# Designs tried in a protein design chat: VH-VL binders against q8iwx8r149to289. Part 1

All scores and structures are predictions.

Target 1, 141 residues: q8iwx8r149to289
Amino acid sequence: ETQLDMNEFDNLLQPIIDTCTKDAISAGKNWMFSNAKSPPHCELMAGHLRNRITADGAHFELRLHLIYLINDVLHHCQRKQARELLAALQKVVVPIYCTSFLAVEEDKQQKIARLLQLWEKNGYFDDSIIQQLQSPALGLG
Unless a header shows other numbers, all headers, positions and changes below count from the first letter of the chain; Kabat numbers aren't used for antibody chains.
ipSAE, averaged over its two directions, is called F for ESMFold2-Fast, E for ESMFold2 and O for OpenDDE. V2 adds 0.75 times the mean of E and O to 0.25 times the DockQ between the complexes of E and O.
Where letters were taken out, [cut] stands.

## First folded at step 1 (VH-VL)

Design in1 (framework fv_indenebart)
Fold by ESMFold2-Fast, scan of step 1:
Structure in1 (fold): chain C 141 residues (1-141), chain A 121 residues (1-121), chain B 115 residues (1-115)
Amino acid sequence: as target 1 above (141 residues)
Amino acid sequence: EVQLLESGGGLVQPGGSLRLSCAASGFTFSSYAMSWVRQAPGKGLEWVSSISGSGGSTYYADSVKGRFTISRDNSKNTLYLQMNSLRAEDTAVYYCAKDYEPGYYYGMDVWGQGTTVTVSS
Amino acid sequence: QAVLTQPASLSASPGASASLTCTLRSGINVGTYRIYWYQQKPGSPPQYLLRYKSDSDKQQGSGVPSRFSGSKDASANAGILLISGLQSEDEADYYCMIWHSSASVFGGGTKLTVL
């Protein structure tokens, strides 16, 4: 059975949530790649990020900073052709982005929208996913 | 060659309605956000409304919310602006404009020639 | 208070340089915004000149002369359009624009007179 140390993962995510330094993001990204051993492992990590970001009571800084981690991971997946981790993130990005976008006022929405522009430019997602990200209320169902 | 052709402008009484059309060609219409921008006689540019390539996201200037509706028909490569409850201050040249890149940045790189809307009694 | 402020007019001589400013309202950090610049001559629709966010995120419009360039002045919280080697044909209205709060926001425009 596929298992990951999610307490270890959360310990790496907490500095990202609290301070969002380049070093903290790099440490989280490196841990994810070290544990991307199979599709189920990748799906567990992506699902955990979705659960943390879409949780009731998650504050804006938590959502934004973990999406910054996801952005860094997406960039690295494309460079390394890490198909399994990219595919796992593609399955969860809609609820992550749409929930985060709808939870905040417009000044904060613009910070999140800039990431979408970068994701579109770099071709991380197909047109179906992009359309859902651009229509956050419809993307959530 | 990217081409945008506006139509539907004219003279209307206050409280009246008009529907503007913009026929697009020379690019993959459904991949680009589209916008309507207006300019009153002798005045500057004022953004009116924008729509994502899929039509799933629409945005409006506060001055037109509840009165104007932006829409698109990707099968016909046509953008629309339904204008209701028109006021004298809506008098302007209305431009159709294309986003500069797929992915909906809402920046405009190609503009049509404009269609004139005059709201007067 | 206006989101974007542009001087109403600017005059410069042929061959000189003109710096057109686009100032963002206090509380809106120019460093995070992509600023679009447009040129409009009488009787014509606006033409896209360029966009500038940073040196790594900028683009010049097709057919736009290299004497047009974009930059930012962080201390003034402003975007800058620089036109070097001014030509009589550069006489026009110039507009800046940003995407802010789910809206495209245009500056009031600067009328550049080349005389």
Scores: ipSAE 0.000, ipTM 0.501, lowest interface PAE 18.1, mean pLDDT 86

Design in10 (framework fv_indenebart)
Fold by ESMFold2-Fast, scan of step 1:
Structure in10 (fold): chain C 141 residues (1-141), chain A 118 residues (1-118), chain B 115 residues (1-115)
Amino acid sequence: as target 1 above (141 residues)
Amino acid sequence: EVQLLESGGGLVQPGGSLRLSCAASGFTFSDYAMSWVRQAPGKGLEWVSSISGSGGYTYYADSVKGRFTISRDNSKNTLYLQMNSLRAEDTAVYYCARYDEYGGMDVWGQGTTVTVSS
Amino acid sequence: QAVLTQPASLSASPGASASLTCTLRSGINVGTYRIYWYQQKPGSPPQYLLRYYSDSDKQQGSGVPSRFSGSKDASANAGILLISGLQSEDEADYYCMIWHSSASVFGGGTKLTVL
């Protein structure tokens, strides 16, 4: 059975949600990499982020700040060739991004859309995923 | 062959109601988000509403919010638009359209005409 | 201000090229949007022409000839539909669309007259 301490993970996510400092993001990212022991471990962490971000009660700053964590993790995955964690995040990024984009007004959508530009420029996702991210309502179908 | 066929349009008085249907064939209906787009006589296209493939997410133009309800029955391959509190400015041809996997409206029905007159 | 603005009309000669613009409102960056284009002839429903995000992320609709292409003008904050080798059958209304703020937003449409 694959097990991770999700309470420990949430304790690291809360400072990111509240303040989104470089140090808080770094601590969360480091915890994820230290626990990226197999594909199921990576899928549990990615799924937990999806659940937190797509929850009906999630406020904008929670969604945005956890997506900033995901962005830093994606960058690190590319640098270290950490394929299992990248693959797990690729499976959840569409509902994460599309739910966050559709939940907010135009000015906040611009902050989220900036991340999509960066992800395409850096080649984190294949064309199929990028196309779903560019069509948020369709991406949730 | 992929097809969409609208029905339910007609002449109604202001304040009345109509329910439009769109029958889909030739594709797995539940895999596709769907939309309603209208066009007033001599005017441009105006998006009205969209629904995800599962029906879990619905979206509305500000001009119809609170009056129109989009829904779907995936077991019947049918999209619906319930229109309440109709106004003269709702007079239009109503098209149903399918979103392709990239968000383009790649298949359109022939349209059904709704006329709201006093 | 409208989210998308298209000129109401455009005239061009057979064999020439026409550039149809779709300008996004100030504050909305065209670089982050996929632009969809549709053609409508009198008495017919709209037909899907193409989508354009970037040169590496674009697609033509089924049966749409290669003389139709999409691009962007970042300085004008606009999407562009280019129709080369204009034919009389290209006379139609052309609409751009984006997904923005939980909505599919259409431009007002441009009537292309091929003289």
Scores: ipSAE 0.007, ipTM 0.539, lowest interface PAE 13.1, mean pLDDT 87

Design in2 (framework fv_indenebart)
Fold by ESMFold2-Fast, scan of step 1:
Structure in2 (fold): chain C 141 residues (1-141), chain A 121 residues (1-121), chain B 115 residues (1-115)
Amino acid sequence: as target 1 above (141 residues)
Amino acid sequence: EVQLLESGGGLVQPGGSLRLSCAASGFTFSDYAMSWVRQAPGKGLEWVSSISGSGGSTYYADSVKGRFTISRDNSKNTLYLQMNSLRAEDTAVYYCARDEWEYYYYGMDVWGQGTTVTVSS
Amino acid sequence: QAVLTQPASLSASPGASASLTCTLRSGINVGTYRIYWYQQKPGSPPQYLLRYKSDSDKQQGSGVPSRFSGSKDASANAGILLISGLQSEDEADYYCMIWHSSASVFGGGTKLTVL
């Protein structure tokens, strides 16, 4: 089947949003890999993260901490050769990053920009995606 | 005060097994990732293995993959290292270390006194 | 090739300053890494000194005096541990460490002799 327990996912995301501990992020990451059974499953998880992060009025801490989860998942996608989950995240990273970057002032933007530097270095995204992330206002248009 | 105390080291034959324990006190054990780091006589520090606070993620040095298993029991504030198929080159002092509470990076901020493992015939 | 390279030994006089280097392998950019520094005296476990990524991302270990500080040399692709006002008790082995590719990687260590 192509259904995921989104309530179970949200129960794992809440500690990440609230405290952002290594442990909470690791638990969320492991749950995502355990449920990365097909492209539709991966797209459901990636889409859910996009929906939570890009929601109007979402807290900065919620956006940042869930992007931290995404960063850890991207790293592990290369390690575990989870190509379908990587592909699903590549499809949603532009709205996630650009919306989060544009919603906040310069000091908070620097925390988000550090992630882009790491993503460029590790080659998680192709040049077209990187260019959109480097120009957030244009990336959303 | 934060303390880590290792135990379980000893003399073992090549091919044998040992289980190391690390008893933690003075902090909320489940909030911290934990690592094992070893040091062969007269040599430098070598990272062996790390485990997340929940135990959900584990990492191993290539030299020990398939032979060593890291685990933890958060209800007992104890970290373990199960060492199987031991080799002479596994002879070292094994340190338990607490990883700093921070996302992205594993960095040890508190270390135990170490327990000695000697693998010889 | 080793991920982290440290000189095997360094000598300095009491009261002087010592700069200990930790060089990252070609292809690994020091600018993106958080470098941890540890001190080990003979017969003792390692002690955490500090970590340094940038001036806005650094931490001093508990009880570690301010005369120990971290920095980077981008042109050398290296992290630096600076010990100012050297004291006899600073004689020890010093290790750098980074988290790279799902592993903690230690440098080979530098033996600092205060003479």
Scores: ipSAE 0.005, ipTM 0.522, lowest interface PAE 9.9, mean pLDDT 86

Design in3 (framework fv_indenebart)
Fold by ESMFold2-Fast, scan of step 1:
Structure in3 (fold): chain C 141 residues (1-141), chain A 122 residues (1-122), chain B 115 residues (1-115)
Amino acid sequence: as target 1 above (141 residues)
Amino acid sequence: EVQLLESGGGLVQPGGSLRLSCAASGFTFSSYAMSWVRQAPGKGLEWVSSISGSGGDTYYADSVKGRFTISRDNSKNTLYLQMNSLRAEDTAVYYCAKDLGYDSSGYGMDVWGQGTTVTVSS
Amino acid sequence: QAVLTQPASLSASPGASASLTCTLRSDINVGSYNIYWYQQKPGSPPQYLLRYYSDSDKGQGSGVPSRFSGSKDASANAGILLISGLQSEDEADYYCMIWPSNAVVFGGGTKLTVL
């Protein structure tokens, strides 16, 4: 059975949403790595982030700050070769990024697009995922 | 199109006070940490203070701790530095600077204002 | 002893390469920190150039030419800013910076002269 305390996760996400400090992001990231026990565990955490970010009621700061958490997790996954958590995030990044990008006007889109440039430089995703992120309207299908 | 505009600098006597302001535009102000960095005439960069996006975390250089207070008003997109008990060695151009964001660690700065000059003299 | 030490000055010829060093105090391991680099021209505020943690974790400021790059020398406990194909407009003060946990620390700055 795959079981994670999503209320505990949300308690760590709330300071990231509200304040987005380095310490809050580190706490969220560390919790995710501590709970990355199997592919289904990783998929639950990635799916939860997808649900929070793509919700119709999500404000821009919530979307942006949780994507910043994802960015830190992706970086750590690559350095530590945490393949299962990286794979889970690769499965959800397109709807997360594309929905967030399309939900806002061009000034705010520029903040999100900076992350795509970083992800391209660091090689977090293969060319097929990058192409979908580069064309958000087509990426959603 | 991030812009930072400092104001509030001027000539002040030793022991006096000044409040600096930094008006921010072109980004979600509450999402980014902010810093004050100063530069004395002909000298290098000296960090003064930093504040987290929410204002919940503040940091100060030892030379200003207890005299300066960093704060922000996210509803007005404005950063402040309250400077009390000013000394001649506080004479500098004061820059406000925006954090790089969470794709970098710590309080790295990417955008800087033009600076406001503070002169503390008799 | 200073946390970050930079040479006060460096001279190089147009078209050559310049390596600017930022040496960390011996109790601080360069491998553990992002090294940030800033350029300042007279009468102007500092400009963010780049940050370097490792080859897989680095970033550049908007509009910063590819001839500016970062690296580290673990044996010297130093961060390095490399400027290739030096141009006259590269003449400036260069500052390194780290965030050790609760303070921003700048190096003393290196004045690069292009002659």
Scores: ipSAE 0.000, ipTM 0.512, lowest interface PAE 11.6, mean pLDDT 86

Design in4 (framework fv_indenebart)
Fold by ESMFold2-Fast, scan of step 1:
Structure in4 (fold): chain C 141 residues (1-141), chain A 121 residues (1-121), chain B 115 residues (1-115)
Amino acid sequence: as target 1 above (141 residues)
Amino acid sequence: EVQLLESGGGLVQPGGSLRLSCAASGFTFSNYAMSWVRQAPGKGLEWVSSISGSGDSTYYADSVKGRFTISRDNSKNTLYLQMNSLRAEDTAVYYCAREDFWSGYYGMDVWGQGTTVTVSS
Amino acid sequence: QAVLTQPASLSASPGASASLTCTLRSGINVGTYRIYWYQQKPGSPPQYLLRYKSDSDKQQGSGVPSRFSGSKDASANAGILLISGLQSEDEADYYCAIWYSSTSVFGGGTKLTVL
């Protein structure tokens, strides 16, 4: 019974994909927090990001820039104790990260791996998730 | 070759149930959101339901909410539609469709041939 | 009122151009939405033609001829499918669609007759 305007969400994601400015990321993050009304709402937003990032046709910049959005959202979830949105993102981060890491060559992998280092340092995920992120091929199965 | 093949349609009495299947091949099924779209005889297209690539998010048209359940088995590359409490107005050809990779929930770039559901006494 | 409105029918001559409109309900700004276009020939499933939001956000379907193109008329609050150089095989039903309020919404469809 949970409804969100995913076309509105995609309209906010497109500037992030195209230019990845601080303003675009802030707009996307603020929209997500404004719509984090219940666990099903949070799961819809997290699931949508997973679908966009793990799509067969997603190019590197799309994957990277939307992961930058996720990183900013994770940071603010922890600060604001937004547990439901954090929990929804924890459910999707493994396929998001592992698919993105395995889809690219070594120099681009370094850009993605830098985010994992930050996530480990900030304690966003439990040890089980971190182990899967550290071994992307095993994380996907 | 990218293909979608529906099955499970048939004749059913009002109040009955049917389960439709859509077998997908030629692409990474779990990366794509999937939809069911129906078409009553001589009428236009009506969206019924969609499911995200992971299966975590589902969406329904108001006309089927509470009666139909969309699901998927990514290990079998199969999409399902469980239809309960069927009504004469549910009589239609049911198509499964794949969302394009840019939209996540929009733009149905591949369609199956359809399976016919007839609800009558 | 319906979210999307399409004329029931349109007739055009071979070699001419046809403009098929998809009008959004008052209060729903056409500038915001990606409009998806589908073609359905008798006895066949629908085929994806293209999507159009803007010149920088558009996509042609695989194998779809360049004589099919999308645009918008902001003053009419409508999306437009343009078919140039009409051929007899273009005779079909054409549907527009948008994603609105967590639902996919189809227009009623336009039957294009090539006379």
Scores: ipSAE 0.000, ipTM 0.502, lowest interface PAE 16.3, mean pLDDT 86

Design in5 (framework fv_indenebart)
Fold by ESMFold2-Fast, scan of step 1:
Structure in5 (fold): chain C 141 residues (1-141), chain A 121 residues (1-121), chain B 115 residues (1-115)
Amino acid sequence: as target 1 above (141 residues)
Amino acid sequence: EVQLLESGGGLVQPGGSLRLSCAASGFTFSSYAMSWVRQAPGKGLEWVSSISGSGGSTYYADSVKGRFTISRDNSKNTLYLQMNSLRAEDTAVYYCAKDSYGDYLYGMDVWGQGTTVTVSS
Amino acid sequence: QAVLTQPASLSASPGASASLTCTLRSGINVGDYRIYWYQQKPGSPPQYLLRYKSDSDKQQGSGVPSRFSGSKDASANAGILLISGLQSEDEADYYCAIWYSSTWVFGGGTKLTVL
C-alpha cells in the first residue's frame, strides 16, 4: 500500500530547515532513496516537499533549504539513473521554484536563481519546464 | 480557465461496454494526474480510478479492477475510461477530476460536470 | 468495516458553527493522513474545499472563505471540518477523503441542513 511515515520524514526535514548542514541533507536524501519503492511512493515524497515549501506559513530559510535538498536529490537521481524519483520531482518543481522566487526580494531571489542555472546546466528538466522556471509569474497558473 | 468536459455516457445493457472521454483545457495536461469518480443516484461519491501525468501509474477501486481501464492521450489533452462487463451497480454519474500540479495524491481540485451512465435492460 | 465514517446528517442554525466529523477505522491513525474535504450542492459537481493534515501541512481551495477550516481530534481518531458563521448557501453534502492503500477512499457524506 502506498503509505510513508511522514512524521519520520518531517523529523529529518527539520534539521535541514534549521541548520542546512551537509549531514542533515545527506540523511534526508538517503531516507528518500530508501523509500523510493514505486512511482506512488516517489510522488508522495515529492508532493510532501511541495506542500511544505509552498505553504502559507513557510519562511524563506525553510523554502531555500528544502530546495537545496531537492537539488542534491536531483543530482543523485541523474548519477544513479533513478527515473521514478526524478519524474516525481519534475512534476512539482515549477510551483516549488516559482512560489519561492516570487515570495522574496531581489537579493534573496539571486540565491534561488543560482539553483536554476545549475539545473539548466545539468539538464534535469525539459525545455517546457525550464521556460516556466525562467518566467516564474507565468509558471504559476 | 481550467475546464474538464466529460462525454460518452449513455444507456447500455448489462455485460456491455462504454468508453468515457474527458477533454481538458486551460492547463498543462501531461503534468497533472487525473481521476474518475462516480456517484450512483442518491448515493455518495465513489472513487473509480486514477492515472499519473505520464500515464506510467494507474490505480483502480476493487469494484472495477479487471473490468475498467483508465488511459490518457497527452497529445490530445484527453482522459479515457474504458468500461467493460458493465453491471447494474455501475449506473452513476461519472466525473473526471484534476489533482494539483505534480501531486495527484493531494486532492482533486477541479471537477467536470459529469456524464451519466445507465446500465439497464 | 468502512475506512471512513461520516454522520449521515447534521442540522445547524444560520450564524452558528457546524463541526463535521470524519472518523478513521480503528488501527488507522488520523495523525498520519491528509484529510480532504469536498462540498456538493444539489445538481452540481463536487467542489474542493480544503485539505488538512497539520497546521504546517494544509491547503485552502481557491475562493474558499476562511470561515471553512480543517482540524483533527486525535482522541476521536477523526478529521474535522469547521464551518463558522453558517449561511443558507452552506446547505450541501460534505465528503471527506484520504489516500489509503493506493486508493482514494471517500466517506459516506454528511448532509448539512441550515435551518
Scores: ipSAE 0.000, ipTM 0.487, lowest interface PAE 17.6, mean pLDDT 84

Design in7 (framework fv_indenebart)
Fold by ESMFold2-Fast, scan of step 1:
Structure in7 (fold): chain C 141 residues (1-141), chain A 121 residues (1-121), chain B 115 residues (1-115)
Amino acid sequence: as target 1 above (141 residues)
Amino acid sequence: EVQLLESGGGLVQPGGSLRLSCAASGFTFSTYAMSWVRQAPGKGLEWVSSISGSGGSTYYADSVKGRFTISRDNSKNTLYLQMNSLRAEDTAVYYCAKGEDIYYPYGMDVWGQGTTVTVSS
Amino acid sequence: QAVLTQPASLSASPGASASLTCTLRSDINVGSYNIYWYQQKPGSPPQYLLRYYSDSDKGQGSGVPSRFSGSKDASANAGILLISGLQSEDEADYYCMIWPSNASVFGGGTKLTVL
């Protein structure tokens, strides 16, 4: 059965949540790539990020900073042709982005929307996913 | 509410040293890259140095490499520029500037008022 | 050999539009870089105006009016700052900037005179 040390993952995510430094993001990204051993491993990591970001008690900085981690991972997946991790993230990005966007007021939505513009420019997702991200309320239901 | 306040400028002789400080407020300092940009009297903007949010990456203009050191103390929300072996051509107003965001960290969106450095005999 | 070249000066009338150019050295493709624009009025620090990569990837400084916009001219290998509905307060120095990978590079600046 597929197993990952989620406590170790959370220990790397906490500095990202608290301060979101480039070094903290790099450490989290590197851990994810070291543990991207199979599609189920990638799905566990992506699912864990989805669970943390979409939780009812998640505050804005937690959501935003973990989405920043996801953006760095997506960029790295494109450069390294890491197909399995990219596929796992593609399965969770809609609830992650749409929940985060709808949970906040307009000034904070602009920070999140900038990421969508970058993802469109870099071609990380197909048209179906992009359409859902462009209409967050419809994307969730 | 985001503010950057430079200090430490002054008159110094060629070959001397000076340390500039930039006090930041109104944002999570450790999250953003910071830069120093200077402007000589009557001249244009010249980038001097940049540092990542963590301090793990530093960058320098060729004209200051080996003489200037950029650093930051995230616990004090303060950016520094240690300037050694100063030359007449280092005479300028020195601005500190905040990076726009983590994806465009070296594009500057907020600037301080500047501090004047004069290198003269 | 200058990485970024800007005309030293440009004059325009109140109410007209001004197009300020930032030409990249031929070995640097304008399509690959964010072009940042800054405004500096006499006695003041620079103010961030905008960033332009493409129509779908651009940003505007806080409080910067929509009459300031960015674009690119691929044939000229240049970034463009367009200022519409010119006002006397727009008289300033304008600088373009790019971050190629290890350094910020500023253009020499254009002095815009509103006559």
Scores: ipSAE 0.000, ipTM 0.511, lowest interface PAE 14.4, mean pLDDT 86

Design in8 (framework fv_indenebart)
Fold by ESMFold2-Fast, scan of step 1:
Structure in8 (fold): chain C 141 residues (1-141), chain A 122 residues (1-122), chain B 115 residues (1-115)
Amino acid sequence: as target 1 above (141 residues)
Amino acid sequence: EVQLLESGGGLVQPGGSLRLSCAASGFTFSSYAMSWVRQAPGKGLEWVSSISGYGGSTYYADSVKGRFTISRDNSKNTLYLQMNSLRAEDTAVYYCARDRSWELPYYGMDVWGQGTTVTVSS
Amino acid sequence: QAVLTQPASLSASPGASASLTCTLRSGINVGTYRIYWYQQKPGSPPQYLLRYKSDSDKQQGSGVPSRFSGSKDASANAGILLISGLQSEDEADYYCMIWHSSASVFGGGTKLTVL
């Protein structure tokens, strides 16, 4: 049975949601890497982030700050060749990004769109995923 | 221990160019967004430009857009500001500052350098 | 019109409280913005004090005394820096700042005199 301490994870996510400091993001990232023991473990962590970010009651700062955590994790996955975490995040990034983008007005959408530009530049996702991220309304339908 | 040190300021004629540097020490430079903020003699603070930790996102004040370019070399822990087509109104002390965010420069500039003076005069 | 407006000067007595105001331009709702506060003493670079958006979204700078706090006045469309128990060391220029339209925007600054 694949199990993670999700209460411990949420305790690390809360400072990121509240403050989004480099130290808070680093702590969350480090916890994820230390718990990336198998593909199912990675999928549980990625799925939990998806659940938190795509929830109907999630406010903009929660969505944005946790996507910042995801961006930092993606960067380090590529550098460390942590392919299992990268694969798990690739499976959830479309609903995370598209839901967040569509939930807010144009000025906030610009903040989220900058992350997509960075992800395209760094080659984190294949063309199929990038096309869905570039067309958020179609990506959710 | 965390320190920012600006350099490259000086006297330059209108239309000239200068390149400012900011040397960072005591922290993981690539994990922080960085900004340039200037202050004209006897005046208030004016934000000039910001760059994300990866260098993938850059932002500029309207007054400098098209003339100034912000960049960074994370391997050298150094932030740069290339200033072209300088005008008298660019005369100021230029500070570099670290933002607590890593991607966008909007969570608070918590560490500041001592500044480097740029004087644009004939 | 300026995005952020601050009074040029404010005077207060030692031990009293000072409320420094940062007013956002009409059409920009203070409720949606994170307001940053910076202190600058003569001959020194600015020092980060705190940021305030709401009671659930605020942050104090390292080494900044608890007598400094942030709040908002929705009716005035303004952010507020409150300094309680004023000390002579608090005499300085105070700047507010927001991130607006892909830019960091500073107010003109308020010179606080502690007499």
Scores: ipSAE 0.005, ipTM 0.524, lowest interface PAE 12.9, mean pLDDT 86

Design na1 (framework fv_namilumab)
Fold by ESMFold2-Fast, scan of step 1:
Structure na1 (fold): chain C 141 residues (1-141), chain A 119 residues (1-119), chain B 107 residues (1-107)
Amino acid sequence: as target 1 above (141 residues)
Amino acid sequence: QVQLVQSGAEVKKPGASVKVSCKAFGYTFTGYYLHWVRQAPGQGLEWVGWINPNSGGTNYAQKFQGRVTMTRDTSISTAYMELSRLRSDDTAVYYCARDYEPWGAFDIWGQGTMVTVSS
Amino acid sequence: DIQMTQSPSSVSASVGDRVTIACRASQSISSYLNWYQQRPGKAPQLLIYAASSLQSGVPSRFSGSGSGTDFTLTINSLQPEDFATYYCQQSYSTPYTFGGGTKLEIK
């Protein structure tokens, strides 16, 4: 059974949630990359981010900032051909994005929608995932 | 450490073309969009367009459509902006700048390239 | 295109003053507003991104506020090195557009 120190991970996520500085995001990203040792390790990290972002009590800033971390990780994965971490994130991005988008009013939705535009432009996801992200209500069905 | 270094000043006649280069140092070139912004003497900043160095995809302001071409060479971490059919009102300092995603803020700027178009 | 309007176009101030610069978008841009400082003969430098986030290395006397269409840059206790031109910029949609600039001059 694959195990990661999720308390250590959460300690790195907290500064991202609170302030979302470039340094905090970089620290979180570097931790994820260094722990991306196998597909199960990647799935544990991606699943943990999904659980944090889609939690009933998650506020907008938590969701948005952790999605910013995901954005930086996706970029890093494409650049370094880190396919296992990319594949793990592809499995969870629909509930992450769609839940976050539908939970907020139009003004905040535009911040999240810009990320989708970047993901589409950079080719992080196939057309079927992009279509689900473009139709958030359908994506959660 | 992280920097963008642009080519030197150019003087051109109306109707000519100019190609400005922007070389990236200290970061992964394909990791960030690059924008081109110009500034005419005594005037404000005007966005020209962007290029995605990873894909080669581009987006140009409508005003420059048909006259501007943005390209890159990933082997030397260099982006280019070519502006054709130059007019005297194209006289400006041209900057390249790195996009700080997801906000679209320009966190690193080149030093600028003065392009003078004189009749 | 989204039009960005800055006011004032110029302001004269003394060291130690509190200065505010306004920026208005022709339509809502949420928080996709950035502020730049440009000194004569130099490239612009990023001060604030996402309307209110201070760029690393920028003095804490600079702050940004606002969302939607109305934004403000504030400089508390103006220093000699702050005399420069300031620009706001929307990055909400292409084409990216800048305000006309505010020149901050020594009184």
Scores: ipSAE 0.000, ipTM 0.536, lowest interface PAE 11.9, mean pLDDT 88

